# VH-VL binders against Tubulin polymerization-promoting protein homolog (tppp-1): the designs that were tried, part 9

Target 1, 180 residues: Tubulin polymerization-promoting protein homolog (tppp-1), of Caenorhabditis elegans (p91127)
Amino acid sequence: MAAAAGFNWDDADVKKRWDAFTKFGAATATEMTGKNFDKWLKDAGVLDNKAITGTMTGIAFSKVTGPKKKATFDETKKVLAFVAEDRARQSKKPIQDELDAITEKLAKLEAPSVGGAAKANAAGVYSRLTDHTKYTGAHKERFDAEGKGKGKSGRADTTENTGYVGAYKNKDSYDKTHGK
Key: E = the ipSAE of ESMFold2; O = the ipSAE of OpenDDE; V2 = 0.75 times the mean of E and O plus 0.25 times the DockQ between their complexes.

## First folded at step 7 (VH-VL; framework fv_bebtelovimab)

Design B0 (from w1 with heavy chain R101S S103D Y104S G108Y)
Fold by ESMFold2-Fast, scan of step 7:
Structure B0 (fold): chain C 180 residues (1-180), chain A 122 residues (1-122), chain B 109 residues (1-109)
Amino acid sequence: as target 1 above (180 residues)
Amino acid sequence: QITLKESGPTLVKPTQTLTLTCTFSGFSLSTSGVGVGWLRQPPGKALEWLALIYWDDDKRYSPSLKSRLTISKDTSKNQVVLKMTNIDPVDTATYYCAHRSYDSSGYYFDYWGQGTLVTVSS
Amino acid sequence: QSALTQPASVSGSPGQSITISCTGTSSDVGGYNYVSWYQQHPGKAPKLMIFEVSNRPSGISNRFSGSKSGNTASLTISGLQAEDEADYYCSSYTSRSLVFGGGTKLTVL
């Protein structure tokens, strides 16, 4: 048997970002809606309507949440895995490469952006927090060169697959590329 | 009909930067799914993967060497360049560039250059 | 260091079958169906023989076959011929990179 694609991020750190997006426009929310999922991916530059579209994210979200139409953090990881799988069929890259591209961008965002595009990004505290290029000092010390959090180069870490709980499980290469 | 050829210095001194160029024909690095990788093999030892660049300029590096490596491409010249900083005698190896096929989603190299031996010595 | 474990050498006579093992962990060979095998003759560049565990590139003899069970991938060469004498390397994708085995020298007696 094959193991699923893994999340190469710090779950506790990313869950803080996930909580912020879950509560955007709904302060008491505990599970993420499809709308807020799309906002998280748009703010991170993942949902660009070129490589990754709202149709792709909608299909993946519905596949995981069903009639409930909202996701826990672990369910959101499953949605991300299906988005990566769908993208990999188009790009012809490994599913893990596409998942890593998505998760690195998501982990880089500290908080949701607020309102009107260029003005929000220039003026607001959230704009500063969502823009990696505006961070200095301690923020940079928390990430390796790729923004993956504290990674130790030159070590084989069995926790590379720690994030796989929410990921897709396959038995052959075709399933990894084209789905179950 | 796909061919690749490595070029660069054959002798390099410790602490210098090694620059290797891969020149290829028979494919375009603008084709979706295509990539070019660099690998090396010290005399009598195993193969080691160094870096990969995709058609869309996405780059992957060996984690143990990432801080020393830069891979870049010039699609119009059919070239991929690898730079390795702070070279050491342990970096003595035959260096290969190779074509990454889109027939599979994994990292596999179906056509290879002949290799260029780089000796690091004072 | 080589991340994947292969026997240093294997031998067989013409017409026989041999198998070369490649053992990793659940984060490489066991974790992905992206195992490749390369053949290398002395002084030559490697040649891709198998990809995605068991697939053959166009032009590769069906005498070469690949398989995987758990954390161990295997290359089997049937109907051994003199020209099969070479070094064989396994390779596996991992979430951080591509890793290789130490290589196996096949001697055709």
Scores: ipSAE 0.477, ipTM 0.722, lowest interface PAE 1.7, mean pLDDT 82

Design B3 (from B0 with heavy chain S32E; at its last look DockQ between E and O 0.10; V2 from the best seeds 0.00; counts 0 for: placed apart)
Fold by ESMFold2, look of step 8:
Structure B3 (fold): chain C 180 residues (1-180), chain A 122 residues (1-122), chain B 109 residues (1-109)
Amino acid sequence: as target 1 above (180 residues)
Amino acid sequence: QITLKESGPTLVKPTQTLTLTCTFSGFSLSTEGVGVGWLRQPPGKALEWLALIYWDDDKRYSPSLKSRLTISKDTSKNQVVLKMTNIDPVDTATYYCAHRSYDSSGYYFDYWGQGTLVTVSS
Amino acid sequence: QSALTQPASVSGSPGQSITISCTGTSSDVGGYNYVSWYQQHPGKAPKLMIFEVSNRPSGISNRFSGSKSGNTASLTISGLQAEDEADYYCSSYTSRSLVFGGGTKLTVL
């Protein structure tokens, strides 16, 4: 029985990034929607629909927000902790290691992207916050976003994932009998 | 069946970067749950954990040494590499690489290399 | 980053039972069930004897058993044999690290 896990980031710095995603498509928003939460995780490479899926993030988001369907920054941190806990059941890593992997990726991402269009459309609002010009360096090796070697089928460790999606549709408790 | 072996220099000078290679057989670092860690033991002293790399390239470092350590893997060569910068005589130790089992969520190491003594000269 | 406390030495006669203690805090031994014990003979690598407080890897004699109460873990060796003479280290996971005890030298008289 461990604590909920500590966040290894600077709250004030990350809250700026969180705010940018909160306001994506809704400039007056003050609380994050599930769609923008998933966009944040997807843009950061956390939500890949392999190791961490939209089903996992949706369940975690609903656990925290309930009928409100929007999350404050502190509530978003709770959602991330639940995602890490759920992932750790599959990966067999400590929950803290999974949470740190998630937060490291999220802390590096400064603003929403819309693929190639983000440069043209966001120039007036978000570009001023993000352009730090650190990418110049005479063929410095770019960070490879992924280097993971897994993709094997035959999921022997978590058969509940298919059961949740197919059989239990729209349940807040995906661990109805198994806990967490 | 599972074996690991450390290789690298046995004598290094202060301020150099130490590079150690772990070559292993009997498992793949592409298998979900698997990891390889590095530990050290100064002569006559206790063990110290340095770093761990997981199959999915997630990397964990001892907090006190994090700024000096880099761990990486080459899954196709069955190798894990540890680099430690700015070597100092206090870093003299036997260095081990070890397999982390996927039987538990803890940091425990069920198979170890024989170790390699690295001496940092004055 | 917490150090675990072990007695520096323990001794026993062949056939006896002995216990080696490993005391930490609520942030390591008390807070997690990720205590392990390693045996180390001179000139050799550590060998895992116990993991998750009380589990034995395959091939480890059932003379070795582990337990925990509060912040103290224990390794018990029953039916002491000459080859049990070695150094023994406990370890525990913390939230972001692994810490070891200072080691216990077991002497078989």
Scores: ipSAE 0.609, ipTM 0.829, lowest interface PAE 1.6, mean pLDDT 81
Fold by OpenDDE, look of step 8:
Structure B3 (fold): chain C 180 residues (1-180), chain A 122 residues (1-122), chain B 109 residues (1-109)
Amino acid sequence: as target 1 above (180 residues)
Amino acid sequence: QITLKESGPTLVKPTQTLTLTCTFSGFSLSTEGVGVGWLRQPPGKALEWLALIYWDDDKRYSPSLKSRLTISKDTSKNQVVLKMTNIDPVDTATYYCAHRSYDSSGYYFDYWGQGTLVTVSS
Amino acid sequence: QSALTQPASVSGSPGQSITISCTGTSSDVGGYNYVSWYQQHPGKAPKLMIFEVSNRPSGISNRFSGSKSGNTASLTISGLQAEDEADYYCSSYTSRSLVFGGGTKLTVL
């Protein structure tokens, strides 16, 4: 029996990401739909409609989930293995290489993309996530202009119950800007 | 006819980076299933696989040497480049580039360059 | 990753059949059908002789055959000829790597 292909990721870490996609559009969902599975793969750049198609992923998904049409995390791993196997038949790569390519892409994606936001090249998402100039809200306050972490001073939620969202810097500036 | 040829320095000092270039003909690294690998053989010792690059720019490395290796391709020039950092005398070997056979899903190398001996010495 | 185990040397007379063994584990030889054999003459590059345990590339003599049982692959050379004197290496795919045997020196007596 051919050795089963192994996953090159941390299950606990990926499970968190999986949960985010599972709950995309369905906040109470505990199992992933075929639609959300495809979204996950598309967002990660795995499903590209060339090497890996929606037909391939659909077939794999159906093989595992049957009439239920929903997958647990473990079942999702099985689906991914089938996708890798199917791709390997075409590419002539070892199944492990195909699975690794898939899992590496998936592991880089932290959350579902909302709207037509451009295929953030995994490199672009990382660059955005590491680009302190693009940080918004509470994250912006955690870093100085040079992108260095402010430590405890940047994390001090002084929740002054002032009714303003914590990152609002223009408290009491209305009268100054609109001149009584 | 498929041919491969290794080029690069034949003498390298310890701690330096070794850069080897494989120039090939008779196939294209844009063809699905095609790959080019690097292997080495210390004098009087066994073969060792180093790295593989596929047509789709998928790269594979020996787990033990992964941190030291970088493989890249220039499809337009029919070249594959291997870089190995922090070279040591233990890295003295004949280095081969080879064509990966796509007749199977394994790592089979059906065409080889003649190899280039790289000596690492102070 | 542990190297595959080959005998250091084997010998035979012209016309005889010899077998070279290659022993691995369930993670390589026993786990996959991706065993290959290479012939190497002194000062030359290796030549692929067998792939996927028992398949011969085009142009390889039918005197060369491969088999596998459990974690051990075997290369058999029938009708031994003087030109067969060389080093032989087995290899196997393993998870995310390719491993080689230590090589076997074949002497034709």
Scores: ipSAE 0.874, ipTM 0.947, lowest interface PAE 0.5, mean pLDDT 90
Fold by ESMFold2-Fast, scan of step 7:
Structure B3 (fold): chain C 180 residues (1-180), chain A 122 residues (1-122), chain B 109 residues (1-109)
Amino acid sequence: as target 1 above (180 residues)
Amino acid sequence: QITLKESGPTLVKPTQTLTLTCTFSGFSLSTEGVGVGWLRQPPGKALEWLALIYWDDDKRYSPSLKSRLTISKDTSKNQVVLKMTNIDPVDTATYYCAHRSYDSSGYYFDYWGQGTLVTVSS
Amino acid sequence: QSALTQPASVSGSPGQSITISCTGTSSDVGGYNYVSWYQQHPGKAPKLMIFEVSNRPSGISNRFSGSKSGNTASLTISGLQAEDEADYYCSSYTSRSLVFGGGTKLTVL
């Protein structure tokens, strides 16, 4: 069971990113903590405390990990699916579109930020305004990703659960896929 | 109250880039859940979905055409623009823009523009 | 050719009921309750008649009803009227895409 929902990314490539965040602050770690999960989503712009909050990610993480409080890569994918599902109830987007928005942002982020110290070193308004190359590069990367997209027609899920009674079909397969 | 209208060239040459503009009124592309899609219909044939842009700038494309399509929005102008590269005679169709209904989580288009016929010929 | 299969044509007399089928797979019609139906008169843009399998937008006559069984969705038009003569297209959400049927031409005899 690779994923709870369809992930439109290269697992091998993204797992390298996942591993970097898993080992952030804990060089020997093999499973991701809730704190490092939130860092990954925050650095990628997914956890913005507007559309997606730490409460949402905490609930999703706990649903999947239980008492263990640490996630394998496949378990992390299940957590992401629950975050997408929770967001979709508010946005009225299909769950797959919310998941793809999350995964596209995560796939673009190559490495963890080193936090406040590194940001403080580069943070001056003048420094940011005069670093046109970095701003241009960031904008170019964003526009290239937006313009070309990284979505492929991969199968999302056997069933989409909208939370609306009339919308349910093959409901048990959705629960089975998400590992109830 | 919701209205949309397509504009752009009616005749384009093979290999060029087709640019179509959708101008709308009666809704805002800043409202959570709102989207605008592009669809086309070759003469006498079925409808085909091309692309969708959401209020949050999330963009979705038909998998078979993704490499040729770019959708963008300009909220200040109430416009959504579709660009299709490497145009071919097979792309001859009436092109529609449409308001994506958020009455449910699916892709439903409850208000449509009148359509603009684009003929691809040398 | 089209992702969803519809009969090319259907006909009925005024006052009768007709049904148009739309057959897909477990990855579209069978996998989601996101089936919609559009009516298109010659030279006009499509009009949404049914969404989410069986729901009617405001202003759509209750003579139009939708249903689904397995991989097949159906549009039923009761009390057939001359103005119902049009092409009808089914559509279904599928993962990362939206697909359409080939269309059914309804003739009111």
Scores: ipSAE 0.692, ipTM 0.853, lowest interface PAE 1.1, mean pLDDT 83
ESMFold2 (binder alone), look of step 8: mean pLDDT 92; pTM 0.937
ESMFold2, look of step 10: ipSAE 0.596; ipTM 0.825
ESMFold2 (binder alone), look of step 10: mean pLDDT 91; pTM 0.938
OpenDDE, look of step 10: ipSAE 0.447; ipTM 0.772

Design C3 (from C0 with heavy chain S32E)
Fold by ESMFold2-Fast, scan of step 7:
Structure C3 (fold): chain C 180 residues (1-180), chain A 122 residues (1-122), chain B 109 residues (1-109)
Amino acid sequence: as target 1 above (180 residues)
Amino acid sequence: QITLKESGPTLVKPTQTLTLTCTFSGFSLSTEGVGVGWLRQPPGKALEWLALIYWDDDKRYSPSLKSRLTISKDTSKNQVVLKMTNIDPVDTATYYCAHRSYSYSGYYFDYWGQGTLVTVSS
Amino acid sequence: QSALTQPASVSGSPGQSITISCTGTSSDVGGYNYVSWYQQHPGKAPKLMIFEVSNRPSGISNRFSGSKSGNTASLTISGLQAEDEADYYCSSYTSRSLVFGGGTKLTVL
């Protein structure tokens, strides 16, 4: 198969998740607002106001969307890359590790919550557990066919789809050969 | 000063689970940016990275060994534990635990335990 | 067993300079600036000599320097001394993983 292990942004189910959060509170919306982006990350446990804050997500969102203040699916991937970069400066983990952590949490969450953060996270986990076929499929997508875990190809593909992480990687390599 | 020391069985039989404990001092695994890794080196061979655990309980595993490995921590005891299932003679190696220091990116280990030789034989 | 390619051995005389290469791919050495070098004396644990391509930990002699060009990282040891005789291993980050070279035995003649 051409499918890489891990959270694949080309998966139709990822677009469906994105659409669900984009349309939360506005059934005809076609672009994600900053408020709905924050809800997605909060429901997924990404925006915890400890490791990743509303200030970090707001800065990343604004960087990508500018005065439009709404993100397409592709722009949302770039926002996530900037969030991962901002977090990496604080955590001192590689940007790829932080982006993988974010996308893993997002992949676990199927739909927007109808209540508080604790209830929302519990509902998302429970929904995944009760849909055995969906849960197993999502789990397999995070790991290769042999069950070896997240593949290098899968993670690289996710970060490349964001644009920024690919650019950062190339920029880092370029700086080493030309800047020192 | 940062110190780490590996402990566990020195002789293990094939198919068993190997459990190794790393006990450390001079740092806390609750400090942001800190991690502890496990590495091994078969006699006369190259180093191989096995696993890493971060202060926030985030875990990383060697892709080739992931299905056999579990890393965990007990921050209050200053310990990190590695479990490896279904061991065989090829797993005979000196096992090291090592400290991942404050770093903006990457995996590198600035302080290492002395290592513990684990021999796998029936 | 090793993902990164190093020469099996290298030798030099006291006072000379030697370079040890570490060749990977665009998805490890070429893709990230997260290359480390370790020195290992017989029967001892590895010692970090270089991290993030060219940075030295405190207490490491400036005779040790690291660099990278494309998919190849290099460790250069200037002013060779008898105590430099050891095995040297490179390592590189690669998307949530860490890989090592096969090791290079440095002999000081």
Scores: ipSAE 0.444, ipTM 0.693, lowest interface PAE 1.6, mean pLDDT 80

Design C4 (from C0 with light chain G31A)
Fold by ESMFold2-Fast, scan of step 7:
Structure C4 (fold): chain C 180 residues (1-180), chain A 122 residues (1-122), chain B 109 residues (1-109)
Amino acid sequence: as target 1 above (180 residues)
Amino acid sequence: QITLKESGPTLVKPTQTLTLTCTFSGFSLSTSGVGVGWLRQPPGKALEWLALIYWDDDKRYSPSLKSRLTISKDTSKNQVVLKMTNIDPVDTATYYCAHRSYSYSGYYFDYWGQGTLVTVSS
Amino acid sequence: QSALTQPASVSGSPGQSITISCTGTSSDVGAYNYVSWYQQHPGKAPKLMIFEVSNRPSGISNRFSGSKSGNTASLTISGLQAEDEADYYCSSYTSRSLVFGGGTKLTVL
């Protein structure tokens, strides 16, 4: 069980972060879109368009979600495992080493940013190091305004047309490389 | 035919920096997936992993020793160098370098150098 | 102290089978199939005997086998021979790091 066994984080703590990104721009959302998944990875410095690209994340997301195009928390963990596996094939490092690099960055990020990923990551890392593990004043107010839509019921963000389709013949590659 | 050999001082004084060199043959550190690690073993004690460098210059360090360790490579010379700062008598150990082959599964070392004993004393 | 717990010593006679345990936590041995075993003769460098819990490198006798249950990995040596007398170390991946057991001294009587 890749998703259950592979994650060096506290699920309850990370699920709070995941929920915040899931609700970014869509206050009532319960499943994460590909767009918000990419935002989470970009804000955390995982999606750098060098080692890990939007094409890689799009393919992994489509592999797990199929036509639904939205992921539960557990499905999001499977997407992350496929991203790590794809990265491991390129780097030729252990799959768990690549997954741990991803999860360390995601776990450090407190809150979605309405600005650039680099500034959001710097603020999140420093805040965590100084005892705050939740949204701080400015970020919390911005997120609440964006996510809850004061004076409006919320934002109806449709699933982005990622255009990414995974190769079906590579669907079971995680089991193949991990269970050899 | 993969071989590794450690070299460096056998006697070091406390507070100095220890520099060890691993010279190898039978593989290249430009080969994707290849890495070289450093491990140590104090006399009569357990093995301890120190650091690993990959073919693409990516580095890993033991969390407890990270602030004291620097690993580097010279691919053209077939060498990996480990530096450990602020040496202490408890750092007395046999130091090994070892080859990591391409693997999707963790860190394991399939070929080891013979080891070099480093004694730290005043 | 070592991160992984092994018995300090085990003993057996030629032809016997022995098992060496390696107990970790849910963050290392329990989390991943990334357990290795090394054999070390006095004054020599370690030799890889088992990797990925149960796989043998080429040239390693099938008398050596590995397994794992929960947080405990095991090395079993069947048909014990005099040359098996050595120290045995387990290791496991954890959080972009590698940890070792304290080692087990195998004595062949």
Scores: ipSAE 0.508, ipTM 0.756, lowest interface PAE 2.1, mean pLDDT 82

Design D0 (from w1 with heavy chain R101G Y104G S105Y G106D G108Y)
Fold by ESMFold2-Fast, scan of step 7:
Structure D0 (fold): chain C 180 residues (1-180), chain A 122 residues (1-122), chain B 109 residues (1-109)
Amino acid sequence: as target 1 above (180 residues)
Amino acid sequence: QITLKESGPTLVKPTQTLTLTCTFSGFSLSTSGVGVGWLRQPPGKALEWLALIYWDDDKRYSPSLKSRLTISKDTSKNQVVLKMTNIDPVDTATYYCAHRGYSGYDYYFDYWGQGTLVTVSS
Amino acid sequence: QSALTQPASVSGSPGQSITISCTGTSSDVGGYNYVSWYQQHPGKAPKLMIFEVSNRPSGISNRFSGSKSGNTASLTISGLQAEDEADYYCSSYTSRSLVFGGGTKLTVL
């Protein structure tokens, strides 16, 4: 799904952190590479190679960025939504629950790691979580579209996570091509 | 196969902390996707969800009651504990613990304890 | 006022079909496909009848079916039987939380 779920963070504060990771090793960069995306998630404790792996983040990143291989801040939010969706298929938690676990960790991270952990300072580098209802409303459309009852009335197959996600991806493609 | 049972005091005085224990069998709270929730129902009134704890210790609370609630688990004892502070007569209700189903992604409860009535009075 | 709206009561005769509505907002029923229905007999714990709008748990009769349109979810019971007489509650997920309807008393005449 290309559209992101609701983000319970302060976009302006998190974007400053995102900019720091985007420019890590490339001072003039304006879009985040897959390598720097993984660094951001590793430093935040999101990419732990247990619950969330480099394979999961790589697939999500490629799905959003395609041949460009770089993400804007808004595209990075879409990548995070796909990571949360992939994690939800494994944990069986609502996608919003998984997204909030990811975003809470990212919002707390002060700056990229260079060998020593950054410490909290008077400037304040951690942001409050913001009301997720403020973000585009994409999460409502997304969660509605993923309902197991759509075209599968009665009983859903309990172990068919991949098929369920595949059906949603096809519907998303149709939504993108519909007329004005 | 899955069973849950609530235990705790049946009478509590206003301002005290209510502690309820859910003891279960037929599942493990170390299994990915498993959760246990607490719900209550005042006499003659609707069901109200209070809290949920997942296998990985993630916790969810009713927004209106969050400041008063603490949910915890002891996986080795097959127990989940709910604490509610500053109890009031309005908290008089039958309290249920329930197994969170995970054949879906939602908060739904497929097996319930029998419930325990807690009366708040002096 | 985050509770879902249900009719206080519905009634039907054996063999008939009845429908119970559950109306919320775009932030709960309308926003997610995460609606459940519970049956409660007097003095008993609730029993899950439907989850995720239309899914039946193992052992639940296909006389019970669920649906949703916009902000309103519906539970339909076909071929009414005396033992269906109970209170029915709907619930919906809402951003890391769960809300319930006020309940509907079904009387089988």
Scores: ipSAE 0.568, ipTM 0.783, lowest interface PAE 1.1, mean pLDDT 82

Design D3 (from D0 with heavy chain S32E)
Fold by ESMFold2-Fast, scan of step 7:
Structure D3 (fold): chain C 180 residues (1-180), chain A 122 residues (1-122), chain B 109 residues (1-109)
Amino acid sequence: as target 1 above (180 residues)
Amino acid sequence: QITLKESGPTLVKPTQTLTLTCTFSGFSLSTEGVGVGWLRQPPGKALEWLALIYWDDDKRYSPSLKSRLTISKDTSKNQVVLKMTNIDPVDTATYYCAHRGYSGYDYYFDYWGQGTLVTVSS
Amino acid sequence: QSALTQPASVSGSPGQSITISCTGTSSDVGGYNYVSWYQQHPGKAPKLMIFEVSNRPSGISNRFSGSKSGNTASLTISGLQAEDEADYYCSSYTSRSLVFGGGTKLTVL
C-alpha cells in the first residue's frame, strides 16, 4: 500500500561505479548508453544470458530512456527496477529479492573489465577507488571514534521512495494477485 | 513427498561456530523457484527467520544476524548448510530447515524438518 | 520484542469461531500481500495454514481463513475442534527480510 521499496545500496558509492561505466570508451560522457549499461551488468554477472538476457535489459532500457537512448543515474535505477520486475515474473521471487540480487552484484563490482582500448578508462576507475582515503578525509567531521562515516558503510539503510519504485511496488502487488 | 531433516551438534560452547546441515528429498534445488530456508525458535519463544538460499544460489539473511551467518548449498547432495559464528547462550534454540513454497512470490514455508535443538552452554 | 503484534492468548468453545489478529506496519503487513499463518502443537514443527493473506495449502481445512485490513492481518477459525488447540504464529515479508509475530495460544474450552 503505502510502504516504500527500493535500492538497498549506497547511492554515492554505486554512482562512482556508474560513472566509470558511463565513461567506458567515451571519456566525456555524462549519461549511460545501453551498450555501457549491458557491459556494467555483464561484468557484474547480472547479465548472464540465462536468468537475465540482453533482450530483457534492452527492453527495460528503452522503456525508461525512450528516444534519447541515454540514462542518468536516477534513470538507470528505474531501468534496474524494470529488469528486476521482469525477472520476478519468471522466478516467482519477490521483486525486492530480485532487485537486491542485482544491486548487490553491481555494488560489489569494483571497475570495468580491462581490455584493449578500454584499459585507460579501467585504470581511471582504480585511481578513483584508491582515493578513498581522501574521501574519508573530506568527511572527517562526520566520523566518530570508530571511523564510522555516512558513505563508509557501503549498503544503503533506507529504501528510496521514488514514484517509479512506488509504481513498481504497486505492480508487484497486482502481479502477486493476477500473475502467472 | 517433500521431506527435510536437520543435523549437527546438540551442544556448542560460546564463541564457537555452529554448523547445521539440512538434507532433503522430494525436490531439487536446481528447479527454478525453489528455495530452502533456516529458522529457529528459542524455548518458549517466537519463530525467527535466519536465512534463505534459492536454486540460483541467491542468498538472503536476517539483517540483525547477517554478519554471523553463511548459507550454502550442494545441489548434487540435496543439502543446504548454515554456519553461525560467535555463538552465544541466547542462540539456544530449536533450528529448522524448510522448503520455500513456490506457488507465490513471498517467503512462506510449506514443509518443515523436525527441528534440532542446539544448546549453547559452557 | 516480536516485530508483529498478536494477542498472547485467545479461547473459544467447540463449534464457535475465533479470530487472531496480527498487527504490523506499512513496511510489512500493510505494504505487501505476503502474510502467512503457522500452527504449532507442543514439541512439533510449525505447519503452514495460510499463505499470501488468504490462500490455503492443499489439505488445510476451509474452517481456516485469512484476511487483511490495513496493517492488520487476521486468522479466523470456524467450527472450533479440540485439535485446533495450539500456538498460532503470523509472518510477513518485509523488504529484504521475513518477520514473525509473538504467537497466540489458542485454548479450546
Scores: ipSAE 0.462, ipTM 0.707, lowest interface PAE 1.4, mean pLDDT 82

